# Ledger of designs, part 46: VHH binders against Asparagine synthetase domain-containing protein YML096W

Target 1, 314 residues: Asparagine synthetase domain-containing protein YML096W, of Saccharomyces cerevisiae (q04489r210to523)
Amino acid sequence: YEVTSEIDLNFTSLSEVSKNLYAVLRDSVKKRVESIHPRHIENSPIAVLFSGGIDCSVIVALICEVLQENDYKCGKPVIELLNVSFENPRTGLFPSDTPDRKLSINSAKTLQNLYPNVDIKLVEVDVPYDEYLKWKPFVINLMYPKQTEMDLSIAIAFFFASRGRGFLTSLNGERTPYQRHGIVLFSGLGADELYGGYHKFANKPPHELVEELTRQINNIYDRNLNRDDKVIAHNGVEVRYPFLDEYVIKLSTAEIPINFKVNKLILRKVASQYLKLDGISSEPKRAIQFGAKSAKMTKDGNKHGTDLLKENRN
Below, E stands for the ipSAE of ESMFold2; O stands for the ipSAE of OpenDDE; V2 stands for 0.75 times the mean of E and O plus 0.25 times the DockQ between their complexes.

## First folded at step 19 (VHH; framework vhh_gocatamig_d2)

Design M7 (from L3 with Y31W A102S Y106H; at its last look DockQ between E and O 0.01; V2 from the best seeds 0.00; counts 0 for: pae E 21.5 > 2, placed apart)
Fold by OpenDDE, look of step 19:
Structure M7 (fold): chain B 314 residues (1-314), chain A 122 residues (1-122)
Amino acid sequence: as target 1 above (314 residues)
Amino acid sequence: EVQLVESGGGLVQPGGSLTLSCAASGFTFDWYELAWYRQAPGKKRELVAGISRSGYTKYMDSVKGRFTISRDNAKNSVYLQMNSLRAEDTAVYYCARRTPYSSEQHGTFDSWGQGTLVTVSS
């Protein structure tokens, strides 16, 4: 894939481009929802890796739309939003304290209000530090040959998410343990690579951004998918990637001006204009990638995401 | 009904020690984070210490090294051991449960007890 170097300085094409992107994304989600066998029933709800950010929120909204149109089930279709949060002894943050958890709760509420005919469940996957340590070596082995701290942070979050053990919280604040049984999990992977979601891209000149995004999207299969698929598959779950649909990628790379791919501007436009996600769409990208804070969980402090894992993995 | 009942407060001299207890009922104790708050006269309520489900702890800076929060799941109780007490520690101390889902900001605590008064005075 080649990312276009076209610049629309006046944003004259923004409305049209956003419309087209919405259409292909909707179709992408629709295909992936309708191909689920057996169809999601009470015992096999659709799940979404959920950080509360714009990427996963857009996916949830689109899934809700598809379910409302095509759900043949008696009753409300169920969607599980899987949010993973770790205890961090170094920072003193509890699972409930993480910015990602807080954002997830707010975004889930927004989505629940928008789609009252869908049973949207926020599954709070709380990971104790001891459990993190227990499974860390296993996940490291599973994600091989990837071996960075960032890889681990993402992989281990996905591991616990796909395992599906967490809590539901009622409106009155009561928690109940929850075990998911669904076999399909949706991921927002690709959104950052397609629409310039990484903070490091924000100040790049257009030509550099084109090069970087081209590299990112073409390497996504080797870099991300292998890792994520292995980890999630271990738990008997199939992961689906709406943003990595062929038509989504083609349109996004070739037809969206490069200046619309700064801080996911085009995706935010789609979210606000077509999905009524204004509150979520305006939320600044928090450097908090799904599980990213886990990289600094060890008392040994100052690990960077780009750091290689220690040789003694066990 | 969720209930939190604090005990152990009293008058203590500077440098003294006191242990507060909170007995919880009406919910599954093991599923929640817990905390101690305090409110001094004319001041806002403030988080003193928190404890996770797994027993990890956090403290406000002024009490670090002096206070210890702990929990006993078998007894549905949370405790606050207070050592080297100072006059500035004088307050009503409250036990609280994590607010997992409310109109308030996530990560806050609710289900307040009646509190127990700690007075540090010579």
Scores: ipSAE 0.749, ipTM 0.890, lowest interface PAE 0.7, mean pLDDT 89
Fold by ESMFold2, look of step 19:
Structure M7 (fold): chain B 314 residues (1-314), chain A 122 residues (1-122)
Amino acid sequence: as target 1 above (314 residues)
Amino acid sequence: EVQLVESGGGLVQPGGSLTLSCAASGFTFDWYELAWYRQAPGKKRELVAGISRSGYTKYMDSVKGRFTISRDNAKNSVYLQMNSLRAEDTAVYYCARRTPYSSEQHGTFDSWGQGTLVTVSS
């Protein structure tokens, strides 16, 4: 893939480009929903790895639109939004205090109000520190050859999200233990790489941004999918990536001007114009490990995300 | 310059088959939805079949199961395979390019071919 260097300073193509992106992304979600084997449809097969950010929320909205197009005879369709939060003794934050949990609650309520005919369940996956420690060595072994603290933070968050043990919280605050039923998990992976979602991209000159986004999308399978596939498959689920659809990537790299790929401008335009998600996340989406406060869950608080892990130190 | 050129029409007996072709040029074919419309003498033009950029298909009720729309992005072509033809299928058939999707469920078509006549007679 190669990202275009085109710049549209007056934003004259923004409406047309956003319309095209909405169409191709909707098609991507549609075929990934409709390819779920019919034997699973009656058993609530759909979950979303949910941080409450715009890319996850766009995916949920598009799934809901696809589900509402089809007449379902087995009752109200269910979507499980899997939000993981870790108890973190280093930062003093408990799961309910994390930025992603707070954002997720607000985003889920917005989506529930938009789609009352879909049963959207926010599954709060709270991970106590002792549970984190119990599974940490297993996840480290499973994610080989990736060996950095950043890799661990991402993989451990996906592990517990995909395991799907958490709680549903009622309007009166009562919590009920809940185990996910979804066996097809949707992920917003790719949006940051396609549309400039990471903070390090925010102030790059256009030519550097073109080079970096090109590098990111071409390397995403090695960096993210190999690690994530191994970890998530352990929990008996399949992950699907609508932003990594062939047509989504082709449109996004070739036809979207580079200045629309600062802080996900083009994706925010799609969300507001076509999905009524105007208020979802006014801040840049964090990587799941930072939003869930998993990135620095060590007693040795000076580690960097690229430092080698203790269990893998040679 | 956008061009859509239909071919493959002709005279056919009831129960017969025809394949219509539409050769497209002057635009990036992969990015557009395509459709076939038809207009019988004295009637309004009606949608017959549509195909999305990703290959999803739609058909009017009266042709579902008998007609198949397809596209070949390498050849910039759209096809309509018509089987089990009936007298009421007699019409001029038009290939059309759909504008990119809007917030409306149905896009608009912004380019049309010249049409190809299909006549089904006993």
Scores: ipSAE 0.000, ipTM 0.119, lowest interface PAE 21.5, mean pLDDT 76
ESMFold2 (binder alone), look of step 19: mean pLDDT 79; pTM 0.791

## First folded at step 21 (VHH; framework vhh_gocatamig_d2)

Design N1 (from M1 with T108D; at its last look DockQ between E and O 0.70; V2 from the best seeds 0.00; counts 0 for: pae E 3.0 > 2, unsure alone 64.4 < 65)
Fold by ESMFold2, look of step 21:
Structure N1 (fold): chain B 314 residues (1-314), chain A 122 residues (1-122)
Amino acid sequence: as target 1 above (314 residues)
Amino acid sequence: EVQLVESGGGLVQPGGSLTLSCAASGFTFDYYELAWYRQAPGKKRELVAGISRSGYTKYMDSVKGRFTISRDNAKNSVYLQMNSLRAEDTAVYYCARRTPYSSEQYGDFDSWGQGTLVTVSS
């Protein structure tokens, strides 16, 4: 794929481009929901990797729109939003303290209010530090040859989220243990690479952004997806990636002006204009990078516990 | 019904020690982070110490090295051992069951005890 260098300085096409993206994304989600065997979708939830951010919230909203078509009218359909938070003894960060958890609670409430006929469950996957330590070597082995600090932080979060063991919390704070039942898991992977979501892309000149986004989307299978697939297979989950649909990628790379791909502007526009996610779309992107928090989980905070710089020499 | 009952407060001299206890009932204790907060007159309630589900602890800076939070899951209890007490530690101390749904200063969804007064005075 080749990302267009087109610039629309006056944003004159923003509304039309966002309408086209909404349509293509909706079709991507629809075919990925409808390809679930009817026995499974009628009898088991759909799961979503959920950080409360715009990427996953758009996916959840689109799933809800598809589910409200009459094909799924027997019983109230269930969506499991899988949100992971870690204990971090070094920083004193408890799962309840994490920005991702707080954002996820607010975003889940927004989605629940918008779709009262879908049972949207926020599954709070709290990871005790001893469980992190127990599974850390296993996850490192699964993601071989990728063993950088960033790869580990993403893979370990993905591993525990896809395992799906956590809690539901009621209005009065009562927690009930909950185990994921959905075998199909939706992921927002691709949105950052398509729409300029990484902080490092901020303020780049357009030609550098074109080059970087082109590189990112063409490498996503080997760089990100291979790591994630190896980790997820252990948990018996089938992962779907609506942003990586061929028609979504084709439209996003060729037909969306490059200046709409700064800080996910085009995706935020879709969210606010077509999905009523104004509160979520106006929030600054929260870093869902797991490297800084999970990589510094050693209680004494030394570099040995937070740095995998030796992956190529081991 | 969720209940948190603090005990162990009282009057103590500077440099002295107290142990606060909190007995919990009406919920599955092991599912929650627990904390001690305090509130002095005219001040906002502040986190003194927290303890995770796994027993990892955190403390506000002014009490590090002097206070120790612990939990006993078999007795559904959380404790605050307070040593080397200072006049500035005078406050009502509250035991809390924490959730991420609470406000940063005061819990909207946390469960709270009624508090136990600690007075540090000669």
Scores: ipSAE 0.461, ipTM 0.777, lowest interface PAE 3.0, mean pLDDT 81
Fold by OpenDDE, look of step 21:
Structure N1 (fold): chain B 314 residues (1-314), chain A 122 residues (1-122)
Amino acid sequence: as target 1 above (314 residues)
Amino acid sequence: EVQLVESGGGLVQPGGSLTLSCAASGFTFDYYELAWYRQAPGKKRELVAGISRSGYTKYMDSVKGRFTISRDNAKNSVYLQMNSLRAEDTAVYYCARRTPYSSEQYGDFDSWGQGTLVTVSS
């Protein structure tokens, strides 16, 4: 894929481009929801990896739209939002303190209000430090051949999130243990790579941004999917990536001006214009390892994300 | 009904010790993070100490090394051991249950006790 270097300085095409993107994203989600079988037997086949950010929120909204159009079930359809948060001894943060947890709660509320006919459940996956330690070696093995600290921090977040063991909190604050039922897991992977979601890109000149985004989208299968799929698949769920739909990628790379791909501007436009997601925080999404605080879990503060994992000589 | 009942407050001399207790009822105790807050006259309520479900603790800087928060799930209770008390520790101390949902009134906490007064005076 080649990312276009076209710049629309006056944003004259923003409305049209956002419309087109909405259409292809909707279709992407629709195809992936409708292909779930048997939809008639299982009341809750759908889960979403949910950080509360714009990418996963857009996916949830689109899923809700599809479910509302396809009244196949006599009952209220269920969507499980899987949010993971770590107890981090280094930072002193509890699971409830993490930025992603807070964001997820707010975004979930917004979505629940927008789609009252869908039973949207925010699953709070709390990971105690001792549990992190317990599963760390297993995840390291699972993510092979990836072997960096950054890989671990990301993989382990996906592992626990996709496992889907957590809590539901009622409106009155009552917490109830909950196990995910969804067998199909939706991921917002690709949104950052397509629409410039990474903070490090915010100040890059257009030509550099084009090069970087081109690199990222073309390497996404090797770098991200290989790691993420292995870890998530272990938990018996199939992962689906709406943003990585062929038509979404083609449109996004070739037809969206590069200046619309700064801090996911075009995606935010889609969200606000077509999905009424104006209430979702305009804050740039943190990478999952920072949002969930799965990075640098040990007090040994000198580890870099690029460092290789020390072989636990068991 | 969710209830938090603090006890153990009182008058203590500087350098003294006091243990506060909070008895919880009306919810599954072990599913929640807990905290102690305090509010001095004319000051804002502030977090003194927090304890996670797994027992990890955090403290405000001024009480580190002097105060210890602990929990007993079997007794549905959270405690605050206060050592080396100072005049500046004088406040009403509140026990709080943490909720993942923030409210305008309680922030990250949805349930509060009535508080117990701690007075440190010579």
Scores: ipSAE 0.818, ipTM 0.920, lowest interface PAE 0.6, mean pLDDT 91
ESMFold2 (binder alone), look of step 21: mean pLDDT 78; pTM 0.789

Design N2 (from M1 with T99K T108E; at its last look DockQ between E and O 0.01; V2 from the best seeds 0.00; counts 0 for: pae E 17.2 > 2, placed apart)
Fold by ESMFold2, look of step 21:
Structure N2 (fold): chain B 314 residues (1-314), chain A 122 residues (1-122)
Amino acid sequence: as target 1 above (314 residues)
Amino acid sequence: EVQLVESGGGLVQPGGSLTLSCAASGFTFDYYELAWYRQAPGKKRELVAGISRSGYTKYMDSVKGRFTISRDNAKNSVYLQMNSLRAEDTAVYYCARRKPYSSEQYGEFDSWGQGTLVTVSS
């Protein structure tokens, strides 16, 4: 793939490009919903790795649109939004009190209001610090040779999300233990690489952004999928990646001007214009795309996602 | 100019086979869902088969297992292989492309061919 260097200073193509992106994203989600193995399609929930951000919210909305095309004879179809939040031992916040959890609750409410005929369950996967420490060595071993704090934060969040052990929380604050039932998980992976979602991209000049996004999308399997596949496969789930559809990548790299790929502008436009996700599409940029800030949980303090993990060898 | 040109229709005996072709031009073919529709005399046009831009297919119940839709993006063409033909399959068959997807426009087709006649009789 090669990302185009085209710049559309007057945004004259924004409407046309956003319409085309919506179309290919909808097709990508549709085929990934409709190709679910027959034993899953017979009333199994669909699960989504959910951070409350725009990329996963777009996927949830598109799944809901696809589901409304189907005739269900018994009850509402179910979508499980798997939101992982880690206890923060540095600040003393419980997983349920973090700002990221609160954002996810608000985003889930928006989606629930938009799609009342779909049972959208926010599954709050809370990870106490001692549980994080218990499984941290196991996840590090699975993601070898990847060794950065960002790799760990993403992989361990996927590990706990794919386990799917959490809570449903009522409006009164009562919690019911809940185990995900969905065996097919949808992931927003690729959106940051296609549309400039990582915070380190925010200040790059156009020519550097073109080079970096081109590098990111061409290396995504070795950097992200191989790491995540090993962790997720341990828990017996199948993950689907709508943003990594052949037609989505081709359109996104070749036909979307580079200045529409700053802070996910084009994806935010699709969300507001076609999916009624205006509140979510205006949210500030998030540094960590999925997973609950495990890079900030270390007692070493001031870790960044690119910092190397400590080793016991010398 | 958007063009869809059907070919391959004709007269065939019951139980026989035909392959319909639709050649497309004037648009970026691989970005669109395509479909075959048919219309028998005095009846409404009905969906026979559809194929998404990524290759997923759907069929009306009466042709499932007998008809196969396919596409060749390199040739800008969509095909309908029709096997085990029956008299009730007699109709004019139309190739169509779906409008770019949006929530307000989903399910609409904006371009149609002129049709090709398929007659199934002894």
Scores: ipSAE 0.000, ipTM 0.153, lowest interface PAE 17.2, mean pLDDT 77
Fold by OpenDDE, look of step 21:
Structure N2 (fold): chain B 314 residues (1-314), chain A 122 residues (1-122)
Amino acid sequence: as target 1 above (314 residues)
Amino acid sequence: EVQLVESGGGLVQPGGSLTLSCAASGFTFDYYELAWYRQAPGKKRELVAGISRSGYTKYMDSVKGRFTISRDNAKNSVYLQMNSLRAEDTAVYYCARRKPYSSEQYGEFDSWGQGTLVTVSS
């Protein structure tokens, strides 16, 4: 894929481009929801990896629209939002203190209010430090041949999130243990790579941004999907990636001006204009390892994300 | 109804020790993070110590090494052991539970108890 270097300085095409992107994303989600066989559609077939950010929120909204248009079953359809947070000894944060947990709660509320005919469940996956340590070696083995600290921090977040063991909180404040039922898991992977979601891109000149985004989208299969799919699949769920739809990628790379791909501007426009998600935080999304605080779990301050994992930890 | 009942406060000399207790009811105790807050006269309420579900603890800087928060799930109780007490530790101490997912507030701690007064004076 080649990312266009086109710049629309006056944003004259923003409305039209956002319309086109919405259409393609909607179709992408629709295809992936409708392809779920009825025999697999139990009471809750759909789950979403949910950080509370704009990417996963857009996916949830689009899923809700599809579910409202289709009569798959009698009763209120269920969507499970899987949010993972770690107890982190280095930072001293509890699972409820993490940025992603806080964001997920707010975003879930917004979505619940927008789609009252869908039973949207926020599953709070809390990971104690001892649980982290217990499963760390296993996750390291699953993500092979990826071997960096950054890989571990990301993989282990996806492992626990997709496992889907957590809590539901009722309106009256009662927490109840909950196990995910969804067999199809939706991921917002690709949104950052397509629309410049990473903070490090915010100050890059257009030509550098084009090069970086081109690199990101073309390497996403080898770098991200390879790692994420292995870890998630272990938990017996199929993961689907709406942003990585062929038509979404083609439109996004070739037809969206590069200046619309700063901090996911074009995606935010889609969200606000077509999905009424203007209440979703405009703050840049943190990578999952930082949002869920799965990075640098130990007080070992000398570790870098690019460091190789120690062999004795395997 | 959620209830948190604090006890164990009193008058103590500087350098002394005191153990506060909080008895919880009306919710599944082991599913929640807990904390102790304190409020001195004329000052805002502040977090003193927190304890996760798994027993991981955090403290405000001024009480590190002196105070210990613990929990007993079998007794639905949380404790605050206070050692080497100082005059500045004088306050009403409140037991708190992490606020649940609600439409109003997220991620904060809330207290339902009357508090217990700790006075550190010579």
Scores: ipSAE 0.715, ipTM 0.878, lowest interface PAE 0.8, mean pLDDT 90
ESMFold2 (binder alone), look of step 21: mean pLDDT 80; pTM 0.803

Design N3 (from M1 with T99Q; at its last look DockQ between E and O 0.53; V2 from the best seeds 0.00; counts 0 for: pae E 3.3 > 2)
Fold by OpenDDE, look of step 21:
Structure N3 (fold): chain B 314 residues (1-314), chain A 122 residues (1-122)
Amino acid sequence: as target 1 above (314 residues)
Amino acid sequence: EVQLVESGGGLVQPGGSLTLSCAASGFTFDYYELAWYRQAPGKKRELVAGISRSGYTKYMDSVKGRFTISRDNAKNSVYLQMNSLRAEDTAVYYCARRQPYSSEQYGTFDSWGQGTLVTVSS
């Protein structure tokens, strides 16, 4: 794929481009929802990796639209939002203190209000430090041949999130243990790579941004999908990536001006214009390892994300 | 109804020790993070110590090494052991629970009790 270097300085095409992107994304999600067979009797086939950011929120909204259009079942369809948060001894933060947890709560509420006919469940996956330590070696083995600290921090977040063991909170404030039922897991992977979601890109000139985004989208299968799929698949769920639909990628890379791909501007436009997600925080999305605080879990602080994992392969 | 009942406060001399207790009811105790707050006269309420579900603890800087928060899930109780007490520790101490997802103030701790007065004076 080649990312276009076209610049629309006056944003004259923003409305039209956002419309086209919405259509393609909607179709992408629709195809992936409708292909879920058999619609398990258990009324909860769909889960979403959910950080509360714009990418996963857009996916949830689109899923809800598809579910509402398709009178699939006599009851309210269920969507499980899987939010993972770590107890981090280095930072001193509890699971409830993490940025992604806070963001997920707000975004989930917004979505619940927008789609009252869908049973949207926010699953709070809290990971104690001792549990992190317990599963760390196993995750390291799963993510092979990836072997950096950054890889671990990301992989382990996906591992626990996709496992889907957490808590639900009732309207009365009561927490109850909950195990994910969804067998199909939706991921927002690709949104950052397609629409310039990474902070490091915010100040890059257009030509550099084009090069970087081109690199990222073409390497996404090798770098991200390989790691994420292995870890998630272990938990017996199939992961689907709406943003990595062929038509979504083609449209996004070739037809969206590069200046619309700064801080996910075009995606935010889609969200606000077509999905009424204006209330979703404009805060730049943190990478999962920073949002969930799965990075640098140990006090022995001088580890860099690019560092290789010490072979404690027991 | 969620209830948190604090006890153990009193008058103590500087350098003394005191253990505060909080009895919880009306919710599943082991599913929540807990904390102690204090409020001195004319001052804002401040977090003194927190304890996670797993027992991980955090403290405000001024009480590190002197105070210890602990929990007993079997007794639905949280404790604050206070050692080497100082005049500046004088306050009403409140037991608190992390607010649930349904709360607009998710991420904060809420107290339902009357608190217990700790006075450190010579």
Scores: ipSAE 0.767, ipTM 0.896, lowest interface PAE 0.6, mean pLDDT 90
Fold by ESMFold2, look of step 21:
Structure N3 (fold): chain B 314 residues (1-314), chain A 122 residues (1-122)
Amino acid sequence: as target 1 above (314 residues)
Amino acid sequence: EVQLVESGGGLVQPGGSLTLSCAASGFTFDYYELAWYRQAPGKKRELVAGISRSGYTKYMDSVKGRFTISRDNAKNSVYLQMNSLRAEDTAVYYCARRQPYSSEQYGTFDSWGQGTLVTVSS
């Protein structure tokens, strides 16, 4: 794929481009929901990797729209939003203190209010530090040949999120243990690469942004999916990636002006204009919460996400 | 019904010690983070110490090294050992079950004890 260098300085095409993006994203999600065997949908939840950010919230909203088009015999469809948070002895943060958890609670409430005919469950996957330590060597082995601290932080967050062991919290604050039942798991992977979500892109001149986004999207399977497949498969789930649909990528690279791909502007416009996600669409860009937060859990505070892992392969 | 019952408060001289206790019932204790808060007259309620489900602790700066929070999951109890007490520690102390989310503007602790008064004076 080749990202267009076109610039629309006056944002004159923003509404039309956002309409077209909404349409292909909706079709991508629809295809990926409808390919689930109907018996699974009627008897099992759909799971979503959920940070409360715009990427995953758009996916949840689109899933809900597709589900509303169908007449399911087993009552309300169920969506499981899988949000992981870690105890962090270095910083002293509790899972309840993490920005990702706070955003997820608010975003889940917004989605529940918008789609009362879908049973949207926020699964709070809290990971104790000793459990992180217990599974760390296993995840390192699964993600081979990937060996960086960033790879580990992403893979271990996916491992615990996809395992889906956590709590549901009722409106009165009562927690009930909960295990994910959904075997199909939706992921927002691709949105950062298509729409300029990474912080390091914020100040690049347009020609450098075009080159970098082109490189990112063409390499996404080798850099991201190979790492994640083994970890997620261990937990018995099949992952779907709506942003990586061929038609979504073609439209996003060829037809969206490059200046709409700063801080995910075009995706935020879709969210506010077509999905009633105004509160979520205006949230500041956060780093990929899984990776950045878990990478800083060790007592070696000098590690960076690109550092190679030391002798942890047992 | 959720209950949190504090005890152990009282009058103590500067430099003295107290142990606050909180007995919990009506919920599964092990599923929650717990905290002690305090409120002095005319002041906002403030976090003193917190303890995670697995026992990791945090403290406000002014009490670090003097106060120790602990939990006993077998007894459904949380404690606050308060040493080297100062006059500014005078407050009503509350045991609380933490919500998964809290903020200064949003997220309410859904269960509080009635409080136990700690008075530090000569």
Scores: ipSAE 0.369, ipTM 0.710, lowest interface PAE 3.3, mean pLDDT 81
ESMFold2 (binder alone), look of step 21: mean pLDDT 79; pTM 0.796

